# VHH binders against Elongator complex protein 6 (ELP6), part 1

Scores and structures below are computed, not measured.

Target 1, 266 residues: Elongator complex protein 6 (ELP6), of Homo sapiens (Human) (q0pne2)
Amino acid sequence: MFVELNNLLNTTPDRAEQGKLTLLCDAKTDGSFLVHHFLSFYLKANCKVCFVALIQSFSHYSIVGQKLGVSLTMARERGQLVFLEGLKSAVDVVFQAQKEPHPLQFLREANAGNLKPLFEFVREALKPVDSGEARWTYPVLLVDDLSVLLSLGMGAVAVLDFIHYCRATVCWELKGNMVVLVHDSGDAEDEENDILLNGLSHQSHLILRAEGLATGFCRDVHGQLRILWRRPSQPAVHRDQSFTYQYKIQDKSVSFFAKGMSPAVL
Unless a header shows other numbers, all headers, positions and changes below count from the first letter of the chain; antibody chains aren't numbered by Kabat.
F, E and O stand for the ipSAE by ESMFold2-Fast, ESMFold2 and OpenDDE, each averaged over both directions (binder to target, target to binder). V2 = 0.75 x the mean of E and O + 0.25 x the DockQ between their complexes.
Where letters were taken out, [cut] stands.
The coordinates of atoms that the task and the answers printed are left out; those that the model quotes come from them. Centres of patches stay.

## First folded at step 5 (VHH; framework vhh_6qgx_2)

Design p1 (from v3 with S31R)
Fold by ESMFold2-Fast, scan of step 5:
Structure p1 (fold): chain B 266 residues (1-266), chain A 124 residues (1-124)
Amino acid sequence: as target 1 above (266 residues)
Amino acid sequence: QVQLVESGGGLVQAGGSLRLSCAASGRTFSRYAMAWFRRAPGKEREFVAAISRSGGSTFYTDSVKGRFTISRDHAKNTVSLQMNSLRPEDTAVYYCAADTSGFYLVEPDEYDYWGQGTRVTVSA
């Protein structure tokens, strides 16, 4: 986990809020460091984590996790981490017989009904254990990333319905947390991306948006992070607050700077 | 870089209608979410209405729902605000704003570009 980001969010593994949906967004840059942050954060908080990884391999997350002080292999072996690896499983889904519904069934038939097996997988992975061997603080669903579903031909409304069902189960019923990553295409003709981002933003309690710099040729600054806190159930006046920071990512740390200040001065 | 120029403001009597227009410079207009904000004398800028990049989503503050309609024309690089059933409390300077992020349309701090404003006065 990045302690610097925890400081900006005023949180630690010991005092994290529950029942929350966090939207991670990136535009013209790679926001993956935010996913690595939350994955390591919730594992350190002794949460039970269901991680739906649609692009990268388990090995990729395991290597980064180790640099952040977390063993994903050990977390998986002790039943703390349930990992769904999209790319590795894709061959089995596409080329095997229809013996049983697979969580990634939508890879074979891209329609809204095929997201039900993925939802059922999440629900089963995170359901409470009355007196199980291992005891976890609360459940967490991480998805990296929802933009893959749009790329496969799923409509934004179908993806939003899927997230609504997950939120009802994980956040409201089980008092857990959700973290989802979405890429902002920046393309005004991409109506599905636009609908998905707006829908998720209005459902989210916290939004972290990583943006590429307008003139991003500085080696000391990798991008800009916008942080938005909101209270969806309160009046518009004074319910939301936002902050913007420039950032520099390193192997095992991230540095933040107030907008308009040079890293050389700080 | 985009420049925004508002027009259509003026004096109108209560119950009347007025149409505001915002012209954006350049062909990048379609890449921005657009919004209208207003500022009454002695007050901060208040959100009025927003429209997403695609035009598929619109948002309104409660006090104008059903009375105001926001729309955009990609061919003309314009966003418009049709104001019906105007009330004296709608008196303000109206500002057009553009945001490249396009994901949280009601937050003023998200808007990168602002027009100079057009004045609307609604008499009793």
Scores: ipSAE 0.011, ipTM 0.472, lowest interface PAE 8.8, mean pLDDT 80

Design p10 (from v3 with G56R)
Fold by ESMFold2-Fast, scan of step 5:
Structure p10 (fold): chain B 266 residues (1-266), chain A 124 residues (1-124)
Amino acid sequence: as target 1 above (266 residues)
Amino acid sequence: QVQLVESGGGLVQAGGSLRLSCAASGRTFSSYAMAWFRRAPGKEREFVAAISRSGRSTFYTDSVKGRFTISRDHAKNTVSLQMNSLRPEDTAVYYCAADTSGFYLVEPDEYDYWGQGTRVTVSA
């Protein structure tokens, strides 16, 4: 995890809030560093993590995790991490007959709109353990990324229904957290992308948006991060707050600073 | 609480092999992920290899992959590092470390228990 991002969010693994949905969004840049941040953060917080990876392999996340000093293989071995690898599972669904519905059955039945098996997989992965097993602080669902479901022909409404059921179970019933990544297509005519982003934004307590710079590339600045806090319990005049920082990513760290300022001033 | 004692260090010629052992005292050995770190002359401590509590998962730094093998023996409360095809740049003091979490493998500050170290010298 990036301690600098934790500082901006005023959080640590030992005092993280529960019951929250965090929306990660990227536009004209790669926001995957945010996914790696939350994955490592919740593993360090001793959370039970269900990670739904729809594009990248376990090896990809494992290699990045190792650079950040975290072992995903050890987390999986001790039963803390349940990893659903979309690419590997898609091969299993297509090339091997399954007697029972697979969590990724919708990949074989594209455009059917049936994400119930995926939801049931998440629920089973994160359900409380009754007998004597290692106890985790709270459950977390991470999804990288929901835009893949739109690309496969799933409607935004079907994806939002899936997220609603996950949120009811993980955030409300189990008092856990959810983190989901969605790509902003940047296409004004992409109605499904707009419906998905607006629907998720409305349900989120925290939105982190990584954006490519308007002025192009610079060796000292890799992008811009916009942070939007949404707290329904706050008075209407104070329920939403937003902040914007420029960032520079290195393999093991990230620096944040106001536009036109050096990191040392922050 | 656990105490770690390394052994097996020494002088070896380039291309040779050496086996390091780490003996853990205490009933809690099976509760720890174990790692080897090294400190070369003039450098900071760096990660070498780690093994999970069960022994089924192992991790290595790129410079030793394929040459070093970490293993553990729960009956003897030991962790071993088999070093093959040794190079002069492997010259260092090797430290055994134990961590309850096993998550932050390469970060020395995450390890609670350390041995005193055993010196390995590889001559050209």
Scores: ipSAE 0.000, ipTM 0.129, lowest interface PAE 17.7, mean pLDDT 77

Design p11 (from v3 with S31R S57I)
Fold by ESMFold2-Fast, scan of step 5:
Structure p11 (fold): chain B 266 residues (1-266), chain A 124 residues (1-124)
Amino acid sequence: as target 1 above (266 residues)
Amino acid sequence: QVQLVESGGGLVQAGGSLRLSCAASGRTFSRYAMAWFRRAPGKEREFVAAISRSGGITFYTDSVKGRFTISRDHAKNTVSLQMNSLRPEDTAVYYCAADTSGFYLVEPDEYDYWGQGTRVTVSA
């Protein structure tokens, strides 16, 4: 996990909020470091994690996890981490006759009804287990990334419906957290991308947007991180706040250079 | 990075119509979400309507829903607010705003650029 990011978000594994949806977004840059951050964070928080990885392999996340101080192999073996590897499983769905519905059935036909097996997989992975010796603090769903579903021809409304069902189960019923990554295409004519991003933003408690530097650059800055975070308490003194930080990514750390929009939080 | 200039305000009678326009100058207009806010005398700025970057999503405050229509034209770099069935309660200074993040369409603190405002007065 990146301690520097935890400091910006005023959180630690021991006192993280529950019931929250975090939206991760990137534009003209690679936001995957944010996914690696939350994966390692929730494993260190002793959470039960369901990770839906639609592009990258288990080994990709495992290598980065080692550098961040977590063993994904051990987490999987002890039942803390349930990993769905989309690319590896695709052959089984397309070419093999499976007796039970596979979570990735939507690969055969991309429509809203085909996401139900994926939702059921998530529900089963994160449901409480009473007889186990291992007890987890709360469940977490991570998805890297939802833009793959749009690329397969699935409509943004269908993806939002899927996320709504996941949120009702993971965040509201089970008092857990969700983290989802979406790529911002930057294309004004990409209506599906725009619908998905706006729909998710209205449901999110925290939005982290990694942006490439469009105007000007220097050797010491890799991009900008915009943080938009809500205060849903009642009555709320300050509701929504946004901050901008420049960042530099290194093997085991991230440096941030603050550019706040609200002095009250600083 | 972007300059916003509102026009089209004026005096109208209740039940009348007005069309407000916001002209944006800047090379990246198509990358912004756009919104209209208003401020009545003695009150805080309130949300009126917003339109996403692609134009595919629009949001309206309940009091104007069905009466106002927001639209955008990327070729002309403009955002428009068509106001129909105007009421005295719609009297306010109307502001155009641009959001570089494109995420929250209804929160004023999320908008990076603001116009000077255009006055709308609706008589009984």
Scores: ipSAE 0.012, ipTM 0.451, lowest interface PAE 8.6, mean pLDDT 79

Design p12 (from v3 with S31R S57H)
Fold by ESMFold2-Fast, scan of step 5:
Formats: structure tokens, C-alpha cells, sequence
Structure p12 (fold): chain B 266 residues (1-266), chain A 124 residues (1-124)
């Protein structure tokens, strides 16, 4: 997890808010460092994590996790992490007949608009154990990334329905958290991307948007992070907050600067 | 950069209708998500309705769903809010807002450009 990002978000693994949907968005840059942050953060918080990884392998996340101080292999072995590897599993779903519904059955029947098996997989993965056996603090669903579903021909409405059912279960019923990554295409004619971003932003409690810089010249800055906080429990004056920072990503850390400031480390 | 100018506000009886218009000057509307916000007397600015960059999708706050319709005209660089079945609770100053990033949000602080507002008063 990136301590610097935790400082900006005023959170730690032992005092994180629950019942929240966090939208991660990137535009003209790679926002995957935000996914790595939340995955390692919730594992350190002793949460039960269901990770739906639609494009990258378990090995990809495991290598980055090691640098951020978590072992995904051990988390999976002890039952803390349930990992659905979409890219690896896609060949089995598409090319082999299955008698039972697979979570990724929608890949076999693209444009069916039915993500029910994926939702049922998530629900089962995060289902509470008997109270006497519960050792995890709360459930978390991470999805990297929802834009893949649009690329496969799933309608944005179907994806939003899926997220709505997940929210009802994970956030509202189980008092857990959800984190989803979506790519902002920036294309005014991309109607499905537009629907998905609009619907998710309307439902989100925290939005983190990573953007490529307009200047493109600076060696010291990788992008711009915009943070929109919504804190319903606070007085109205402080409930909604927006902050913008420039950032530089390093192997095990990230540095943040107010817009127009030089990096602290040169 | 864009400047927004609202029009169409006024006094109307409960059950009546008003059409608000927002005219944008500057570059083409296809770059902007557009929204209407309102501020009622003694309250904070709240989201009313939004229309996506493509114009294909619209979003409404629960209290106005089915009564208000947001639309846009790319040729005229305008966004409109048709308000039907008006209630005294709809009394507010209505503001037009544009998001240059095309990322729709219901939070006022996320919008880059704002109009000066147009007053709507609905009498009982």
C-alpha cells in the first residue's frame, strides 16, 4: 500500500470506512497503481477480498504485492483472498463446454447482457462464515477493470446492474467495500463508456481519477490525481471535498505535489 | 473555455411548466457533460439533472424524475431543462454547469464552468 496515498485519503488499515464504493478512473495514463494500493491496503486490514482480475494474471499482482509488503499467495492459501483470473480462465470458458454455469460464462455468449453467474460467484466468495469462525474484518470486492466488459460487447446498463447488485450485497448488507477501475476513453462518441462512468460516479463515495498531464514535458511527474471525497457523516460544509495533486510513481512509493509545485525529490 | 448564460426563469403557479435554457459560447458542446443544479432558499446547491457528452444519457435527482427533462442541441450549443408539474419545493435559483473532462459527477465542485443562475419561484 502507498502510505502517501493513505495520508491524502486520511485513512489507515485499522480505521477505514465501511459500506463504501470507490471509483478508480484513468484518462490518458495507467491508473493500475491505484488498484495495487487498494488490494494491498485491504489485505493489510485483514479484510476478506474477492478480486476479479479481468486482464492481468495472479503473478502480475503477486509481484507488485511483494514490493508493497503483502503475500498474495499466502492470502489466497489461508482463504483471505479469492482471486478470479479472467484472462487465464477465458480460454476454458470459450473453448470448453461446461455443465455448470461458470462465473465468466458471459465470455462464451458475448452480448448476452447477463452477468448473474459472476455476481453469484462474488456473493459466494464474500459470504459470511459462521460467527464463531469469522476472523476477517469485513468483505471487499475489487474489479480490475470494468472497461474490459464493454470491450467484450457487454452493455453498460448490464454492467451497472451487476455493480448495483454487488453494492446491495457487499456494501449495504455486509457493510463491506467495493473498488472498481474504469478507463475514461475521452471519446465523446463512446456512448457505453459515457453511460458507465456517469452511472458509477453517481453511486460512488470516493472517486480517484488519474490523468495524463497536458504539458507532457516534465520528467518528474507521471500524472495528475484528482480526489473527490463524499463524507455523509460530516457537516454539510465538509461533506464533499475535491483535491488535485501531481504524482510520481516509484517502485515502492508514490510522491504527491500541489499543482504547479516542484517535486520534493529530484 | 466556455461561458454559460441561463434564461427562462420566472414565477409560475404550482402544477405549471417552465423551460430553462443555457447557451454556451466557445468550443463545441460535444466536449462537455452538461448539468443543472439548484440552490433553494436557506439550502446548499444540489444536483437536478445531467446530460452526457454524447447526449445519449440523462440523469435526474429522484424528486424530479418524470417531471423534468434535460436535452441538448449541439448545433445551437444549448442545453435545456423542461420543467413540468412544478411544486413549491422546486423554488430555487437554477444553475447551468459544464464539465470539460466529460466525466459526469453530481458534485458541484467537479464542474469547470458555471452560469450566473436564473430564479424560479413556484407559488402554491
Amino acid sequence: as target 1 above (266 residues)
Amino acid sequence: QVQLVESGGGLVQAGGSLRLSCAASGRTFSRYAMAWFRRAPGKEREFVAAISRSGGHTFYTDSVKGRFTISRDHAKNTVSLQMNSLRPEDTAVYYCAADTSGFYLVEPDEYDYWGQGTRVTVSA
Scores: ipSAE 0.000, ipTM 0.264, lowest interface PAE 12.6, mean pLDDT 78

Design p13 (from v3 with S31R F59W)
Fold by ESMFold2-Fast, scan of step 5:
Formats: C-alpha cells, sequence, structure tokens
Structure p13 (fold): chain B 266 residues (1-266), chain A 124 residues (1-124)
C-alpha cells in the first residue's frame, strides 16, 4: 500500500470506512498503481477480498504485491483472497457446456443475464462463514477492470445494473467495500463509456482519477491525481470536495505535489 | 483554451419557452462535459443541468426536471438548454460551464471554464 496516498485520503487499514464504493479512473495514463494500492491495503486490513481480474494474471498482481508488503499466494491459500482470473478461465466458458453456470458466462453471449453468474460468484465468495479459524474484518470486492465488459459488447446499463446488485450486497447488506477501475477512453463519441463513468461517479463515495500530463511523461512528474469526495447516501447534502495533486510513482512509494485546494490543518 | 459564449436569453411570460445556446471554441469542445448554472438576483450560483462528452448522459436539478432539456451538437460546437413551462422562479442569469474531468459535478468551483452569462426574466 502507498502510505502517501493513505495520508491524502486520511485513512489506515485499522480505521477504514465501511459501506463505500470507490471509483478508480484513468485517462491517457496507467492507473493500475491505484488497484495495487487498494488490493494491498485491504489485505493488510485483514479483509476477505474477492478480486475479479479480467485482463491481468495472478502472477502480475503477486509480483507487485510483494513489493508492497503482501503475499497474494499466502492470502489465497489461507482463504482470505478469492481470485477470479478471467483469461485463464475463458476457454472453459467458450468451449465447454456446464451444468452449473460459470462466473464468466458473459463471454459466450454479452448480455445482462450472463452477468448473474458473476454476481452469484461474488456473493458466495464474500458471504460470512462460521469457522474455528481466522476471522476477516469485512468483505471487499475489487474489479480490474469494468471497461473490458464494454469491449466485449456489454452495454453500460447492464454493467451498472451488475454494480448496483454488487453494491446492495457487499456495501449495504454485508457492510463491506467495493473498488472498481474504469478506463476513460477520451473519445467524445463513446456513449457507453460516458454512461458507465457518469453512472459509477453518481454511485461512488470516493473517486480517484489518474490523468496523463498534457506535455507527456516527465522525470519529475508522472501524472495528476484528482480526488473527489461525494455523499451519495445524503442526496440533500450534495457537497463535493475535490483536490488535485501531481504525482511521481516509485516501486514502493508515491510522491504527491499539491497543485490545487488542499485540506487546511489549523 | 476554451471560450464559451451564451445566447438566447430574454423576457418571457410565465408558461412560455426559451432556448439558450452556448457556443464553444474549436476542437477542444469535444473533450469537455458541459453544464448550465444560474444565479438569481441576490443568490448564489446553482446547478441546473449537465451533459456528458458524448451527449448520452444528462443530469438535472429537481426543480427543472421534466421542464428543461439539455443537448449538444458536436458538429456546431454548441450546447443548448430548452426551457419549457417557465416560472417566475426561473428568473436568473444563466451560465455555460465546461469541465475537463467529464464527471457530473454540481459544485461551481469544480468547473474550469465559464461563459459571461445570459439573462432570463420570467414575468408573472
Amino acid sequence: as target 1 above (266 residues)
Amino acid sequence: QVQLVESGGGLVQAGGSLRLSCAASGRTFSRYAMAWFRRAPGKEREFVAAISRSGGSTWYTDSVKGRFTISRDHAKNTVSLQMNSLRPEDTAVYYCAADTSGFYLVEPDEYDYWGQGTRVTVSA
């Protein structure tokens, strides 16, 4: 986890808020460092994590996780981490007929009904289990990334419905957290991307947007991070607060430079 | 970077209609989410309506929902606000605003670019 980002968000693994949906977004840059941050954060918080990885392999996350002080292999072996690896499972869904629905049934037909098995997988992975072993603090769903569903021909409305069902179960019923990554295509004519981003933004308590610099990559600054706090649970109090920072990414740390409004401590 | 110019304001009787237009500069228009705000005499600026970059998503404040319609035309680099069933309470200066983030935002201070405003007066 990046301590510097935790400082900006005023959070730590032992005092994190529950019942929250966090939207991660990137534009003209790679926002994956934010996914690695939250994955390691919730594992360190002793949470039960369901990670839906639609593009990258377990190995990809495992290597970065070790640099950030978490072992994904051990977390998976002890039952703390349930990992759904999309690409590895794809052949079973496309070429095999199963009596029980596979979580990735949407790969056969990209329609809303085919996301029900994925939702049911998430629900079963995160339901409380009474046992004499380790007890997890709260459940967390991470999805990297929802833009893959749009690329497969799934409509934004169907994806938003899926997220709504997940949020009702994970955030409201189980009092856990959700983190989802969406790529901003930057294409003004991409209606589905716009519908998805705006719909998720409306539902989110926290939005982290990583933006590429207008001048391109620089040794001293790699991009800009906009942090937006929202209150979707209190629509009568629509107080949005936004802070903008330039950032530089390192293997085990990230540095932030204030470029906008910052919280004043006095 | 972006210049915004509003037009279409004027005096109208209660129950009437007006169409406001916002003309934006050049090719950068397609990169921005657009919004309309208004400021009534003696009051602070408030959100009215917003439209996404593609035009596929729209947002409205409760007091205008069902009466106002926001739309955009990328070929003409314009954003329009069709105002129907106008009420005296709609009397205000209407402002066009642009945001580079592309998200729905109701806080005025989150918008990067603003027009000069166009006045709408609704008589009883």
Scores: ipSAE 0.006, ipTM 0.412, lowest interface PAE 9.5, mean pLDDT 79

Design p16 (from v3 with L105F V106T)
Fold by ESMFold2-Fast, scan of step 5:
Structure p16 (fold): chain B 266 residues (1-266), chain A 124 residues (1-124)
Amino acid sequence: as target 1 above (266 residues)
Amino acid sequence: QVQLVESGGGLVQAGGSLRLSCAASGRTFSSYAMAWFRRAPGKEREFVAAISRSGGSTFYTDSVKGRFTISRDHAKNTVSLQMNSLRPEDTAVYYCAADTSGFYFTEPDEYDYWGQGTRVTVSA
């Protein structure tokens, strides 16, 4: 986890809000460091994590997790992490008939009904254990990324319906958290992307938007992070204000500084 | 850098119509969510209508729903507010606002850029 980002969000693994949806988005840059942050954060918070990885492999997240102080391999082995790997399973789902629905059935037919098996997988992964097993603090669903569903031809309304079912179960029923990543296409004519982003924004308590620089990357500044609170949780720090910071990503850390403090981007 | 300039305000009788326009200068207009706010004398700034970046989603405050229509033209870099069935209570200075995040909100403090305002007076 990035302690610098935790400081901006005024949170720690032992003092995190529950019942919340966080929207991660990126525009003209790679926002994946935010996904790595929340994955490592919730594992350190002793949460039960269901991670739906639609684009990258387990080994990709595992390598970064090690640098951030978490072992995804051990978390999976001890039953803390349930990992669904989209790309590795694609051949089996698309090219082989199955007797029972697979969680990734939507890869074969990109329609709303085919997201039901994925929802059922999430529900089963995060349901409370009755007794006999170690208890986790609360459940978390991470999705990297929802833009893949749009790319497969699924409509934004169908994706939002899927997220609504997940929120009802994970956030409201189970008092857990959801974190989803969506790419901002930057295309004013991309109605589906626009509908998905605004629909998720309306439902989110926190939006983290990573933006590419107008001048491009430089050694001192890699992008801008906009933090938007829809329901401020800390009156003294996050009172009815959005915040913008420039950031520099490093191997094991990220540095933030107020907009206009760095001459490199002005 | 974005500047917003409103036009189209004026004096109109109750039941009449006015069309407000907001012209945006700058290269990133198409990436912004846009909104109209108004302030009556002695009152706080209140939300009127918003339109998403693509123009595919709109939102209105209850008091203007069905009477006002917000629209945008990316080719002209403009957002418009068509106001029909105007009431004396609609008398206010109307402001155009832009949100650079691409998301629209009903709270004034969420908007990054503001115009100077255009005055609308509705007489009985």
Scores: ipSAE 0.015, ipTM 0.468, lowest interface PAE 7.9, mean pLDDT 80

Design p17 (from v3 with S31R L105Y)
Fold by ESMFold2-Fast, scan of step 5:
Structure p17 (fold): chain B 266 residues (1-266), chain A 124 residues (1-124)
Amino acid sequence: as target 1 above (266 residues)
Amino acid sequence: QVQLVESGGGLVQAGGSLRLSCAASGRTFSRYAMAWFRRAPGKEREFVAAISRSGGSTFYTDSVKGRFTISRDHAKNTVSLQMNSLRPEDTAVYYCAADTSGFYYVEPDEYDYWGQGTRVTVSA
């Protein structure tokens, strides 16, 4: 986990809020460092994690996790991490006849009904084992990334319905957390992307948006991070809070600078 | 680059209506979320309304919700603010703003491009 990001968010693994949906977004840059941050954060918080990886392999996350001080292999072996690897499982879902619904059934036909097996997988992965003997602090669902579902032809409304059912189970019933990554296509004509991002934004307590710089990357600044705190369930007596920082990603850390304060950009 | 020009301001009696228009020039208008802000004499700039890239989502500050309607026309490169049931406290200079990230924000500092403003005066 990146301690610098935890400082900006005023959180630590032992005092994290529960019942929250965090939206991770990226535009013209790679926001994957945010996914790696939350994966390592919740493993260090002793949470039960269900990680739905729709495009990247277990090995990809394992290598980065090791640099951030967590062993995904050990977490999986001890039952703390349940990992669903979308791309690796494609042969079994697409090319093999299945008698039982597979969690990745939507890879065969992308429609609203085909996300029910994925939801059922998440529910089973995160439900308490032996009602009075929970080993883990609370459940967490991570999804990297929801944009894959749109790319497969699934409508934004169907994806939002899936997230609603996951949120009702993980956040409200089980008092856990959700973290989802969505790519901002940057295309004003992409109505499905716009609907998905706006729908998730309104449901989210925290939005972290990684944006590419107008001039691209340089040695000292890699992008900017916008942090938005929202309270979707509260009256509008307090305004939403928004902060913007420039960032530089390093092997095991990330540095943040107030907007316009970095001499490297000037 | 986007250039924004507001129009439609003027003097109106309380209870009346005005339609503000923001004309955008530049290649990438359709990629931006758009917002209206206002600044009353002696006050700081405050958020009024915003509309998403596609026009499918709108957001309003509580004091104007139900009275003001924001809309956009991609063919004409315009964003409009229909203001109904105007009150003396709506008196301000109204500014059109564009955000290149495609999200709309309530903080002025998050917007990349601004118009020069159009004056609205509501008489008691």
Scores: ipSAE 0.006, ipTM 0.364, lowest interface PAE 10.1, mean pLDDT 79

Design p19 (from v3 with S31R G102S)
Fold by ESMFold2-Fast, scan of step 5:
Structure p19 (fold): chain B 266 residues (1-266), chain A 124 residues (1-124)
Amino acid sequence: as target 1 above (266 residues)
Amino acid sequence: QVQLVESGGGLVQAGGSLRLSCAASGRTFSRYAMAWFRRAPGKEREFVAAISRSGGSTFYTDSVKGRFTISRDHAKNTVSLQMNSLRPEDTAVYYCAADTSSFYLVEPDEYDYWGQGTRVTVSA
């Protein structure tokens, strides 16, 4: 986990809030460092984690996790981490006849997918542990990333319905947390991306947006992180809080700088 | 870069209607989420309504929900605020704002581009 990011968010693994949806967003940059942060954070918080990885492999996350002080292999072996590797599973769903729905069954159906099997997988992964055995602090669902579902032909409304069912189970029923990553295409003609981002923003308690620089010449800054704390149900009474920081990513850490007041040429 | 010019303000009786318009520069207008803010006499600037880049999503502050409607016309490079059932409490200078973000922002300091404002006065 990145201690610097925890400091900005005023949180630690032993004092994290529950029942929350965090939206991770990136634009013209790779926001994956935020996913790695929350994955390692919740594993260190002794949470039961269901990780839906729609494009990257287990090996990809395991290598970064090791640098951040967590073993994904051990977490999976002890039943703390349930990992769904979407891309590698796709060929089995497409080319195999099956009687029971696969979590990725929507890949088999042309243009109209049912995300219920994916939801059922999440529900099963995060069901309560037996009272006589290991006890996890709370369940967490991580999804990297929802934009893949749009790319595969799922409509934004279908994806938002899936997230609604996950929130009802993970956040409301089980008092756990959800973290989802969505890529901002930056394209005004991409109505589905726009609907998905705005729908998730209205449901989110915390939004972290990583933004790439307009130019590629910066030596000291890799991008900007915009942090938005929201109250989805009370916008007229409670003011949202927003902060912007420039950041530099390093092998095992991230540095944040207050938004500059002086003009920059980069 | 976007430049914004508001119009349509004026004096109206309580219960009346006004339509505010915001004309954008025309270049990259479709890339911006648009919002209306207002500043009442003696108060800070507050959020009124927002519309997404595509126009498919809208968001309103509770005090205007059901009375105000925000819309955008990409062909004319405009965003409009239809204000119905106006109340004396709606008296304010109304500002059009634009942000490159694809989600709604309710804090004024987060918007990059602003118009000069148009005055709305609602008499009892």
Scores: ipSAE 0.012, ipTM 0.433, lowest interface PAE 8.4, mean pLDDT 79

Design p2 (from v3 with S31R S101E)
Fold by ESMFold2-Fast, scan of step 5:
Structure p2 (fold): chain B 266 residues (1-266), chain A 124 residues (1-124)
Amino acid sequence: as target 1 above (266 residues)
Amino acid sequence: QVQLVESGGGLVQAGGSLRLSCAASGRTFSRYAMAWFRRAPGKEREFVAAISRSGGSTFYTDSVKGRFTISRDHAKNTVSLQMNSLRPEDTAVYYCAADTEGFYLVEPDEYDYWGQGTRVTVSA
């Protein structure tokens, strides 16, 4: 995890809030560093993590995780991390006979809206173990990324229903956390993207939005991070607060500073 | 532009130690993040260890953490890998690599310059 980001969010692995949905969003930039942050953060918090990786391989996350001080291989072997690798699983679903319902079986039925098997996988991965094996503080679901489901022909409403069921189980029943990444297409005519982003924003307690700069990347600033804290169920006038920082990503750290201020002043 | 030359490989018994060195020729050594990768017989190239441009940050694959130590010497333009408690599964050709950007140091495709490799054989 990035200690610098933890400082901005005023959190640590041993005092993290529970019952929360965090929305990660990126626009004209790659927000994957935020996914790596939360994956390593929750593993260090001794959480049971179900990671639904729809675009990148286990190897990709494992390599970055090592730089952030966590071994995904060891976490998986000790039963702390349950990893669903979308690209490898897609090959298995499409080209191999099913012996059981697969979480990603909707890939065989192009344009099908049925995410129930994926939800059932998440529920099974994160349910408490009553045999005395329970060693984890609380469950966490991470999804990288939901935009892939739209690209595969799933409607935004079907994706939002899936998230609602996951939130009811992980956040409300199990007192755990969820983190999901969505790409902002930047296309004003992309109605499904807008429906998904707006629906997730309304359900989220924390929104982290990574934005590309108007002038593009430069050596000293890689993008802008907007942090929005929400209090769902409150009138909009009273429930939102927002902060904006410029950031620079480095090998195992990230630097933040207020827009228009030098790093030394912060 | 930089050229990398590895040395220090050889045959060693399990539990033994070896020190690999990588000599960089060129004026810009201090601008590069440096890494060691290895390729075992019949396997793909894998990350072993990396060191940041300043030398202030080091990264290791899980299987070598606590056994291997990467270091760099800007005065001598070298990066070294001290390998302790060697295991038969450490047998591989070890490659030195240099990255100009210094991000995502564990991805082979991110590295611009590579040495020819030095062979390490660990007997049972």
Scores: ipSAE 0.000, ipTM 0.097, lowest interface PAE 19.4, mean pLDDT 77

